VH-VL binders against Small ribosomal subunit protein uS7c (rps7). Designs and how they scored, part 7

Target 1, 178 residues: Small ribosomal subunit protein uS7c (rps7), of Euglena longa (Euglenophycean alga) (Astasia longa) (p14760)
Amino acid sequence: MSTRKLQKRKILPNDSIYNSLLVSQTINKILSKGKKNIARYIFYKSMQNIEKIKNENPLDIFKKAVDNATPSIELRTQKRKKGQISKISIKTKLERRNKIALKFIINSAKKRSEKNIIQKLQGEILDAYNNTGAAVQKKEEIEKSKSPVNNNKKFISKNKKSKNKKQKKRLKRKKNIY
Below, E stands for the ipSAE of ESMFold2; O stands for the ipSAE of OpenDDE; V2 stands for 0.75 times the mean of E and O plus 0.25 times the DockQ between their complexes.

## First folded at step 1 (VH-VL)

Design p9 (framework fv_patritumab; at its last look DockQ between E and O 0.02; V2 from the best seeds 0.00; counts 0 for: pae E 20.5 > 2, placed apart)
Fold by ESMFold2-Fast, scan of step 1:
Structure p9 (fold): chain C 178 residues (1-178), chain A 123 residues (1-123), chain B 113 residues (1-113)
Amino acid sequence: as target 1 above (178 residues)
Amino acid sequence: QVQLQQWGAGLLKPSETLSLTCAVYGGSFSGYYWSWIRQPPGKGLEWIGEIDHSGSTNYNPSLKSRVTISVETSKNQFSLKLSSVTAADTAVYYCAREVDTAMEYYYYGMDVWGRGTLVTVSS
Amino acid sequence: DIEMTQSPDSLAVSLGERATINCRSSQSVLYSSNNKNYLAWYQQNPGQPPKLLIYWASTRESGVPDRFSGSGSGTDFTLTISSLQAEDVAVYYCQQYYSTPYTFGQGTKVEIK
């Protein structure tokens, strides 16, 4: 068996130009089936174009765009009794929510009407930076669907742990009675 | 100038794990992808995979289930492990640097290569 | 995966004569947005690692003699040695870096006639 599937996921490196983990994650999301050099070209050209348009640091613009497209919660599917399915709101780590924002930006960019993918991506990033566009709209849709978050940890996990502790205590108590 | 020095066991039995290491001297280890390529005697070149200083990897799908590339960034070294070897894995194994250039070009080839390590897997 | 095919498998050329090696990819390695071909050529002398000669289909690597030139676009590429020298006896490989896995042609052996 290959050790690759058993290894914990390695930390993704910062990109070589902006020294940013967010940039590296974005390039990986643009990548389709082994086209990493092309994905790098698309991203960096869109950043270069943004810098020329705004005359500002393109990384700061991109970070703001991602922030604007990042939802405060994640919607998850939960099975209920009798096989019914409902959606619940879960607070997840910022890193996970940022990845959702990246997906919104990239997928929304692909649906734009501009001539090429570079112009589509720069357009979606600039719209998100201005708190507009399809990616931000997807984020707002999630915000509007927000329900109260249950702060209680998994019942099964807690019940199982408590049962195991109680069983061990019962066994020890029995053994200590001569 | 940048030099790559490689080493590792050259003789293996079937089912063993191949382990090779490549060390980078005279230049920056960070900011590049580093590749492993192999060449069976008298045959062509096969790309195995690539890694950077932070451990980000891409593998050839034909070898992905058996291959692991890792880094020791503090030592400017990267290593190849190939599990469950057979006679078909007999080859010269090379480490190489992928060229990284201006924003418009990025990676365009492998410009610095190690000397190669012949790995023979007995029948 | 992109399959790379070279022709001929072997080529015998007299000293000072032109040598021509062809390489075909199973799909285009031209990226239309930057108009670049993700194609490289390597030279391998006996007992040595490959040496990068040409990248972006036609750009000569630093230190490579001007008798080496690359041409072509999309799926059909050529490496030309305008005047073969004794030191050019080697195996030549084309490589695509358009997508992973990076793939090489089977090689063309250049010999003196």
Scores: ipSAE 0.006, ipTM 0.572, lowest interface PAE 10.2, mean pLDDT 82
Fold by ESMFold2, look of step 2:
Structure p9 (fold): chain C 178 residues (1-178), chain A 123 residues (1-123), chain B 113 residues (1-113)
Amino acid sequence: as target 1 above (178 residues)
Amino acid sequence: QVQLQQWGAGLLKPSETLSLTCAVYGGSFSGYYWSWIRQPPGKGLEWIGEIDHSGSTNYNPSLKSRVTISVETSKNQFSLKLSSVTAADTAVYYCAREVDTAMEYYYYGMDVWGRGTLVTVSS
Amino acid sequence: DIEMTQSPDSLAVSLGERATINCRSSQSVLYSSNNKNYLAWYQQNPGQPPKLLIYWASTRESGVPDRFSGSGSGTDFTLTISSLQAEDVAVYYCQQYYSTPYTFGQGTKVEIK
């Protein structure tokens, strides 16, 4: 037996408004070293604005936005112990996936041109909900670079350039229409 | 979805103490100032004072000698006591939420208000 | 104390016309360190609590119609309703939150002509 103790992570409580672990995780990431009350206000105000715009449950909108920004590459893991197989809980898998998407959404929101952080976060969430915006673009970049087809090919850079040429030609034709 | 619910006595005699309570639902209590504002019938608004979750207060100097605002953070409630009332204290009393002014980049005005409580002081 | 003075005390405006309310503070409410004006505008219908319209002098609260706008800086501020609607008949208050005690203007009643 060893005397070392496993580093335990803090169990993060659900947020007080939506009773959602996802919301708590999001709030914690908005101002990475900032005051948590500011982060709460930013997030909840963004959600209130989204509800007024969409006239839908803003938690459902946010969940879809996060899902759209989550890479579709699944990280399958089985934690093995001596003489047995342990499986990571479904809740733990969701937390891992959500961390990536939350990072994309929050970082992308901060780079937006709107006049305040609430409008920036609101806009990025709505864009991601519609499967567009910088967070979703970042997700698509990761999915493209980690595709089994791309990883198995030699001369990947040459094949990638030919696909980019096709995309450029389609964009040129679209602009020539008007 | 943050809501403020307020209650307290509506009829007082001169020299009594006004006592009102405001409860906060659906939101964080910390990170805000919690304010009391009053409005005499047919007249404008007067800020009475504010309190944060730690019990730190700021009072309108015009009322400071008679006003006590307190919190019960475990219940997400704050209260107003105004001693030695007169007919001049007849007003609708509102509780309201305001972001801490130390959060200068994200400060909003008083964005959530209670429904108000009419307090009448007979004379 | 920072005194807030509104003008006019009452205003009658035809439907669809522009309504303009002025607010002056006895001291600047512009904080030089962040370049923000600590001024808000509230709308109050009879029997209802005040409703926040505008903060930071010009930033519209969520759900407030685009016809409401705020402008000004320092000591002079304006609330404009670009095309008055029937539901805009109310009393309007400016409020400074630069320093305690926070203070409100005396109010401006807006009516339909």
Scores: ipSAE 0.000, ipTM 0.432, lowest interface PAE 20.5, mean pLDDT 77
Fold by OpenDDE, look of step 2:
Parts: sequence; structure tokens; C-alpha cells
Structure p9 (fold): chain C 178 residues (1-178), chain A 123 residues (1-123), chain B 113 residues (1-113)
Amino acid sequence: as target 1 above (178 residues)
Amino acid sequence: QVQLQQWGAGLLKPSETLSLTCAVYGGSFSGYYWSWIRQPPGKGLEWIGEIDHSGSTNYNPSLKSRVTISVETSKNQFSLKLSSVTAADTAVYYCAREVDTAMEYYYYGMDVWGRGTLVTVSS
Amino acid sequence: DIEMTQSPDSLAVSLGERATINCRSSQSVLYSSNNKNYLAWYQQNPGQPPKLLIYWASTRESGVPDRFSGSGSGTDFTLTISSLQAEDVAVYYCQQYYSTPYTFGQGTKVEIK
């Protein structure tokens, strides 16, 4: 039974133009159907347009936009007994929060009314930079959530244990098929 | 067809604040930058500043300390305020739309203009 | 700021003849990333707002007659009217939109000789 070597999580390299991990993460978020070149094109063209509009470093503008859209907390769904679902606020690492912000920006951009994806992304980044737009609104909604902050280390550990149990069950099921 | 209508007071005294408004009809307000330009009588054109639908602004450095451009998206309007006016601020003031490109570029000129508003500063 | 200088200040041309207006920028308005010149030309009639004629230095705006053409790159640009018509009597302005603040030339008055 070939112990599938846990594929080492490939470290995402910095992008080649701005030398930024954040940019690489954004491009990957834009990525649809494996067309990475198109995703790069969309992002870099948006940045070029922003640079011309603002006459400033587009990377700085983008970073500020991401910061403005970055929530201080993450909402997670907790399954309670008898099928009740509650939302709890969890303090997460900045890296995770940034990923959430990128998700907000990209998803909000796609919903914009501009004619093409470059303009949509450009528009959403500029709005976020100005602390406006749908991405920032989503952030604010999360932060205004009255959900109790569950600092209980036990909850995070239970979810890890549950994921590990599911993985072990999946592995056991695969062993019993063969 | 997109049209810009502008209005405001045309006669001011020195030290007063110029206030003009431009309304957009027949087109989308979002996705464009909107500019204010002025032209003194018999002279050339001077760009004052711009604003987008989100309220992001750029100003001419020569006027930055006195200029405020604002947007009211619910009305598809944007406004210009110029404080502490002098005789040098006497001009025809225009609002204009910056052209949005369909594909790769954001701006490539001002394609739609208001009719202009003459503002005279006289003691 | 990028300074825009037009030449001549005034031009008298006979009907049907060629009119040529030059515009110089103090800095290049050619963007290396897309190889586009961020330059526009406008026509202004008395008592009217400016009208966009040319953008990207050489692209004609919709509805603009073929006799109008723009050329040049970097810092030197030219507007050409191949055959001057009576309706072409106006003041013409070049504008850079490469960087803020956007700036205009001082204008060139075109008249019929």
C-alpha cells in the first residue's frame, strides 16, 4: 500500500513583477479554470490603470485596499446539538484575515456593473482603497456581528480532531475497498 | 445619450465660496471619473480635479488647499467647492466625464462636457 | 507638472488647405507598459465647451471627420486638418492625461485666411 507521501504544501512564490506574496495570492484567487495567464493579465492591467489614475505606486494602493477590507475577526459556523447552527467569532491570524479580504474584494468585483473584469477589479480596489465598496461593507458586517468571541482553544482543537477523524475514516474506507 | 447639466451661483464677492453641481443624465455614473475644468475669459483651460463614484478624489496642486469635490451617488451628482475666491477665479467652469475604455484602459480623454457656468468674482 | 506648449498661437489657412498644429510636452507622455501616448486633442467653438477630437495621440473620436488626424509620440505631437473647412474655425487644445494634474496647451486659434 503506497503511503502517499503527504505532498509538501507548495510554498506560493512571490509574483515576478511586484515581488509580493499578496499579489500571488490575489492572482490565484482570480484564477478560473486553470488559466493563470489570464488571471495575471487581469490583475496587472488593473494595477497599471490604477497607477495612471492615482499617479502613485499601485502596490501601495492595493495593500491599503486589502487592509481596509481585512476583518479583525472571522465568523465560523458552530453546529450545536439538535441541528442548531450558531455563528461564533474567532480571532484568526493576519494571514488568514488577508485571505478573507482578498475573497471579499474579488467576489465583490465580480458583482460590479462595469463592462469587463479588469474595470470591475480596478473599481473595487479603488473603492476599497477609499474605504468604500462592497468588500469593505462585508468587513463591517462581520465586525458588527454580535456573535460571542469564542476564545476557547477547545473549539479549535475539536475541529482539528474532527478533520483528522474524517481523514482517518476516509483512509480506512479506502483500505477496505482494496 | 449621456448629458451633463450643471448649475450654481454665477456672481460672488471676494473671500466667498464657489459652489457648483453637475448632474449626469442618460448614462451610468459608476465606472467613470468626473472632472471639473475652468477657463478664464479669453484664456486656456485649467484642470481643477476629479472624483469617482466612490468619492476618491485627485486635485490640482495649485488649487488643492481651496478645492473640495464631492459626490452624491444617489442623485448621480458631483459638486465643486472653491473657497476664498478672488478675481483670479473668474472663469467659465465645466464639468466633464472622463472616457472609460471597454477593455484595457481606464481613461483616454473627456468625451462629455457640461455647457459651462460663468462665475464672476467682483468686489 | 507636465507643461504643454502649442505652436503656433494662431494660424490663418485658406479654405481647402492643410492646417498643422504642434504640441510639445515637457515630459514624455508615452507609457512604456502599454506603448500608448496619453494625449488628446480638443476643438472649442466660441461659447461652447471643448469637444474631444483625438485620443491616444492618433485615435479619432467617433463622429469626427476624416480630415482630422493626430500624430506623434513621446513629447512631440501634431494635429492635422487635411482640408480646412469653414466649420473648422475654432481654438484647438492638446491635453496630457499621463499624470495628474492633467494639463492643456495654451490653445491655437485657427482662422480662414
Scores: ipSAE 0.000, ipTM 0.529, lowest interface PAE 13.3, mean pLDDT 85
ESMFold2 (binder alone), look of step 2: mean pLDDT 91; pTM 0.940

Design r1 (framework fv_recaticimab)
Fold by ESMFold2-Fast, scan of step 1:
Structure r1 (fold): chain C 178 residues (1-178), chain A 122 residues (1-122), chain B 112 residues (1-112)
Amino acid sequence: as target 1 above (178 residues)
Amino acid sequence: QVQLVQSGAEVKKPGASVKVSCKASGYTFTDYYMHWVRQAPGQGLEWMGYINPSGGSTKYHQNFKDRVTMTRDTSISTAYMELSRLRSDDTAVYYCARDYYDSSGYWYFDLWGQGTTVTVSS
Amino acid sequence: DIVMSQSPSSLSASVGDRVTITCKSSQSVLYSSNNKNYLAWYQQKPGKSPKLLIYWASTRESGVPDRFSGSGSGTDFTLTISSLQPEDFATYYCQQYYSTPTFGQGTKLEIK
């Protein structure tokens, strides 16, 4: 096992409407000019509109949209050959890759032609849900860049066994509470 | 017990559809990708695709993408694989197999269902 | 797709024998940047699902007896059973995961 100390991380609570960490993370990434109440309104209103259009659970639609926009790897720069740099694909934590997908969805939404940000966001989410749109296109560009290790490479810094051990500890803690 | 339990054998006519289920137990269903692999009688193993149970995203092998649909129901930890427009050469044992969610992609498979025999009559 | 070829297609052996099964890939499954071979081995008994034996060409799965070992790199791989036991008579498959997963055609290990 690694003896390297992990830096302390901020804890983000689940959102109040869907009780979802993913939703909470999304609201934080929408944040403009530090106005969290506006970001919450934009996101929740987009979700309400999606529910009306699709007559389905909007959280499930959103989760699938994020999943479709989530790359299987990240690109990392490394020094190689005659001192030239190259980009290789590495497998990082799903949480980190989900944040990349959220960035793709939000930034792509902002570039859409609809009149307001709510319509832009709902449109991008629905496109990603259907496995299309600018956010999914950005994910596909990453997937194509390093196909030899795409979807296959282990975490560079984390042992698979170590992750399972930590996950089991969390599950035991959870069971003991209940 | 960590296990995958699949639905029972099916006999179908050409042109029909079959839907195979795979119920996970003993682990967190949404933490692992679910893959589908088939094996024709006396033949080797053929990968069909996967579903990420968390968000529902799928990836299908090109040989199947026009007639396979993979879905899941997280409330009962069950994955489904539906194959439509069946042909006689779709006669095979169909397996579900897991891969780590946070590893995703085309890994090796550490846990397999018992298999579902699908017979397509000529 | 990367084509996986196993040799032999069948092999007869006696309990206690050292058995080797070979797997060749149509292109290298070694990724030079991480120096890993994207190759796994499975055991399948009649009427049963495959069981993972080896991954990363040479890493033994938990619970797999140490008589099983994997070796090789690039395009040429070997599964070795150092002292064959009665329960080892089965079909063995190699699998690459460098790209979209593909399996060898299998090697059936039969009692002599």
Scores: ipSAE 0.000, ipTM 0.491, lowest interface PAE 13.8, mean pLDDT 80

Design r10 (from r1 with heavy chain D99V Y101E S103T S104A G105M Y106G W107Y Y108D L111Y; framework fv_recaticimab)
Fold by ESMFold2-Fast, scan of step 1:
Structure r10 (fold): chain C 178 residues (1-178), chain A 122 residues (1-122), chain B 112 residues (1-112)
Amino acid sequence: as target 1 above (178 residues)
Amino acid sequence: QVQLVQSGAEVKKPGASVKVSCKASGYTFTDYYMHWVRQAPGQGLEWMGYINPSGGSTKYHQNFKDRVTMTRDTSISTAYMELSRLRSDDTAVYYCARVYEDTAMGYDFDYWGQGTTVTVSS
Amino acid sequence: DIVMSQSPSSLSASVGDRVTITCKSSQSVLYSSNNKNYLAWYQQKPGKSPKLLIYWASTRESGVPDRFSGSGSGTDFTLTISSLQPEDFATYYCQQYYSTPTFGQGTKLEIK
């Protein structure tokens, strides 16, 4: 998708092995220090291991894992009276929500106790595929936090001031994670 | 300005239940997860669980999940922690503490309640 | 659960001394995607609730004096007080928030 008024964005190509945009997006989120070849290796090796364990198409397993970790809404912060901040539920595009699920899977994988990143990633994908694990738990927390969806509401600007300096530091730290 | 004010000390017999309250002020109650942490006399800190005041979702530590219930009332910005089937080793100071939670990964406790002493004796 | 181990369990020091407290985690609390350590330090005085001193291993909470500093990465962390003041005698706890929160057993800082 392009930003016609300001600048055209580069279209992300499908990956070379599975011809999947989802896979390409996942590899981009795994990358460390811009080392795309290492990110590709990690992802493809975890997929190869999953295929051997399940004797099924690993792309189908991965797609199901992403589906299971995809929240139905996105939580956004919105200013209330006297600078109070509340969270509202917004229904966003599936593609955007899938990226949130990818973030949950990758972040949860990195926190796992397995010996290496490949085993951590395959473990988190398999757990999510079975509708369990930390990534799915994060999705369920968003589902439980639902307020009525309002398509007409605006999001709080990323640069909007917090109530105080401590909250501002907290918001900056949280944004740096994602 | 941010304050977490807890209910007063409780003395209970073994087998009873206790319900501790934590009233928040000076911030938007639903923007922060509320955690419960206890401390037995002369001992360290033990995390019990949390509630997300926005949706009411809870997570309890395995040691407490069979006996603890965490709830909230958004109309009065108050969180509650109820511990049932009390034993002598539940004697502790119980704290509520808030965490700014834009993601489920934030557990640095920036503000704490004053604590509620719960004594369980026969 | 990630296990947190503090050393020493207690430490005696005099006003003006430089004090170091060590904290070790059973697994890394460094998150490679954001390069942050999910590690906090708290101060607790008798009869009072804990007070946050340091978060992200080395970031000082607002209002905390410059003499407090945190360092380390991955599994090994240190809290340093560069020149002890009378109000600093307390128990100090490290805490990881990389997963379900766990605390160290505490280090009691006592007057020598």
Scores: ipSAE 0.000, ipTM 0.448, lowest interface PAE 17.9, mean pLDDT 78

Design r2 (from r1 with heavy chain D99G Y100E S103F S104W G105S Y106G W107Y Y108D L111Y; framework fv_recaticimab)
Fold by ESMFold2-Fast, scan of step 1:
Structure r2 (fold): chain C 178 residues (1-178), chain A 122 residues (1-122), chain B 112 residues (1-112)
Amino acid sequence: as target 1 above (178 residues)
Amino acid sequence: QVQLVQSGAEVKKPGASVKVSCKASGYTFTDYYMHWVRQAPGQGLEWMGYINPSGGSTKYHQNFKDRVTMTRDTSISTAYMELSRLRSDDTAVYYCARGEYDFWSGYDFDYWGQGTTVTVSS
Amino acid sequence: DIVMSQSPSSLSASVGDRVTITCKSSQSVLYSSNNKNYLAWYQQKPGKSPKLLIYWASTRESGVPDRFSGSGSGTDFTLTISSLQPEDFATYYCQQYYSTPTFGQGTKLEIK
């Protein structure tokens, strides 16, 4: 019996156009000085331009770009009892690693030489989609910097085992990809 | 068990519209994309598009995007495909088919509806 | 669109024969980041919906007999039936899902 009430966790709504949590997270990371409407416009205009260039679903292209920029591990600072500080390789949740990929894409886009932010963002997304560009380079730097892996493991919940046969197929495919 | 049950056969005149339904059961409707694939008599399979039932986003193949509309009703786990301005060469069996929720999981089609025959004749 | 080409367009074979069907894509369907080939094989019997046999080029769908196998990578793929059975009379289609889904034209397998 727990009498403790937990605070409601803030959950980002799915984007209204693509109904995608990934898109909502991306718009928030583009946000400049509280100008959410401008960030949303920049993202959607980039997506429209990508659709015209590739003649494919821009969300599928964007998801592939994020995947290509997503590192397999995260580098974290670990404090040791001896007072030493080192960086170690740790395998974190995919959602957290996707957020790192989003930062790589957005920060790399801002450093591009194109004339405006829309062209910079579409260019970086297309480069990442093709497994090239600065965002992918940042991911590869993390891959090359692999250190001894931390032995800490994720807690496995019994509730996660209640998925049906087809959901298990989906999870197996996604696990094999990532 | 997973089932996709489609509406019955339709006979239409050129210029009319047809709306085919696909009722899903045995799984969470919003966890999978619903694709539409057609097959003209004696011909191969032709992908028309998909809908993500969770948000209603759609993607249509270039050959159909001026005439096709895909919708869904999550309250009854049903997807719809409407094809307008029908021509005789739209005569085909139209299938709904379930695909995974994203590119990384794969858009192979693990369950198919039984098909809806649409005949367009004058 | 990625164009899928199957060969042969039709073949006749006897029960117990080894049958191979080839599928070629106009560009690679291998995704470098996950090392997966975005290719599936389907069986369609007359008057019936297609049935998924193989996905990720070589992974057999649950319930599919082990006489069916898929192989290949990139642009060249093969479906093999190691010992043909009477119920295998059907048309077989390959499909890529690396981009907008496209199907091969089909291979009609007639048992004779």
Scores: ipSAE 0.000, ipTM 0.476, lowest interface PAE 14.6, mean pLDDT 80

Design r3 (framework fv_recaticimab)
Fold by ESMFold2-Fast, scan of step 1:
Structure r3 (fold): chain C 178 residues (1-178), chain A 121 residues (1-121), chain B 112 residues (1-112)
Amino acid sequence: as target 1 above (178 residues)
Amino acid sequence: QVQLVQSGAEVKKPGASVKVSCKASGYTFTDYYMHWVRQAPGQGLEWMGYINPSGGSTKYHQNFKDRVTMTRDTSISTAYMELSRLRSDDTAVYYCAREDYGDYGYYFDYWGQGTTVTVSS
Amino acid sequence: DIVMSQSPSSLSASVGDRVTITCKSSQSVLYSSNNKNYLAWYQQKPGKSPKLLIYWASTRESGVPDRFSGSGSGTDFTLTISSLQPEDFATYYCQQYYSTPTFGQGTKLEIK
């Protein structure tokens, strides 16, 4: 027997089978029309199939697939004169970028040619694990955008980090006095 | 009620092929993996492989990979296992067995009655 | 493949006896992340297909009498019949499903 316990307020509990927050987040992303048991079945059956195919821990395979589909930055839209739009790169928290990777994997899986959603999801996860497939391709498109627009953001980041370092040094000096 | 009904006994010569059928009823055929397990006379059970009836995906044990083919026909809820280039040591009872859906493991909640395949010269 | 070893190969017992059958795996079949042992037990009567008794080492299949129980973890497992009935004389097999499925060689339970 296993139980699912709410760990903390507003924090998604780790799933009961793999004890993984990432797995719980994935099940929620698969969830459609409030049918959580169906989403759980789809995910766990896909994991079982992957374990059978690879004869390895499917959680490790899934974590690597997510890592491979996780972009190092996010792109934001900046308005220009006369309605022109430019993209700027921003470094965000890993957890937020993992959620983007999960969207890439699930949405890419849905567009696959396999007969059912379980086979589509396992196929996309295995492709991402091998650093291939549509989800990884979406991540690569974001990474390509990093090269030209990163120059301005690196300059801004350096200035901000410099001020933060000065601020931290001042705080450390105050603490050492007392 | 869940039932798996297999085809009748076969007698084959060495080098021939045999195709065993397994007709499922009482559940949604495409929702459960179907496995094949054999048992030589007076011996234990040996897993051969499985088929996912939904997409037709298969996985075969290394010992059988070059000689076994598993297929299905969803219109009649029937799974098939064909073993080629038969040898005398392929003489066995061949079972189809349904993988238990709920707990996600290769343990088998329903079994066919078995098909006896005798390979003799 | 994980090798499954059962002992004894045969056992003679009387109705009402407590019998224990053992099963050892060459590698652990405990998956630490879910704390489950990937082990099942089957009963097979002559001329019939195997019947599932126990899965996840200790979970009794629906319809299986309470006298059957499974225990153990990792590499060492036991099937216990607390009070043997006439219909229990059969061959019993353990099976691991942690990796490619493999079965023990069986334990034949005979009338004394």
Scores: ipSAE 0.007, ipTM 0.494, lowest interface PAE 12.2, mean pLDDT 80

Design r4 (from r1 with heavy chain Y100L Y101E D102Y Y106W W107Y Y108P L111Y; framework fv_recaticimab)
Fold by ESMFold2-Fast, scan of step 1:
Structure r4 (fold): chain C 178 residues (1-178), chain A 122 residues (1-122), chain B 112 residues (1-112)
Amino acid sequence: as target 1 above (178 residues)
Amino acid sequence: QVQLVQSGAEVKKPGASVKVSCKASGYTFTDYYMHWVRQAPGQGLEWMGYINPSGGSTKYHQNFKDRVTMTRDTSISTAYMELSRLRSDDTAVYYCARDLEYSSGWYPFDYWGQGTTVTVSS
Amino acid sequence: DIVMSQSPSSLSASVGDRVTITCKSSQSVLYSSNNKNYLAWYQQKPGKSPKLLIYWASTRESGVPDRFSGSGSGTDFTLTISSLQPEDFATYYCQQYYSTPTFGQGTKLEIK
């Protein structure tokens, strides 16, 4: 095996219930120190509960939640001389951005007020499905870093103020003529 | 300014397929989900499905799952909706519509195309 | 699917009138965890595409006149036009986005 081959992406099989790679990736991210059966139980029980609450296919709900929490760009930190740090925006593959969304959902779920991890996870997934909640908020914070969106808002504000001042100047000039 | 411009009216015979296009301009095409909604004459609005232009992922309403295909071409900022095995009750105005929220899927629709009239008759 | 029912199906009004249109969902569109109602209102003029007026039951879309307001929670919602203008004669639709999107059958607002 070469060094390059050993560094290649780990191939993960689809899960046994939904036959979904996304589900397998999610279970793997819930996993703490090799307790895979517990992670599977937490995820599948959350999915069963969501199905009962929404009366819809829980995999579709989960895919939608992930899509809603997926940022359009990835932010990376770059260290400069004298301890200076800057953030750069990188357009990365959708799969990599989906993994960021999974991290947002799982970490946000852990911070919820529900009594157990299953209820915390189902709550965060349902919030993200409805395009709300802490995971989606984290995604929106990344979106705010896009200069075109921020520049558009600044431009509109500047343009309105400019028009008001221009109109006042025109009125002053006309009254001075008369 | 944001605009969604759809292809022209189509007249089809039962059993044919129709492919409607929706060209986006004035925003980053891959940043917003594109939905398809139809309206039969004298009827209300009916959601058909969406496509995420960034990844190409789709979700179709149960009523259309066996006959609809949604695609996009990012090089020309255009979304497509193809409906196959047309019936007379598919006669409707077909709209493309953009999600209100940036890079989201389940929100109201802020911008709509002008609509494409599809008539299915013999 | 969540069924949306609007009333009335049509009404006639005069310029300057206060108009109310109601929308009822077959199940709650209020998500208790965030206290948001997943309900929108659209305006459609003959031969034109729908225009978004209100989302989250009561948030007015940018550029929509302040005479339009939305209220309600859970299953019962109202769109109010405080002082009807000539350009307001149109069909109005409510939409839920709590689950797979569904629309009401529409309320046609006609000049008296």
Scores: ipSAE 0.006, ipTM 0.480, lowest interface PAE 13.7, mean pLDDT 80

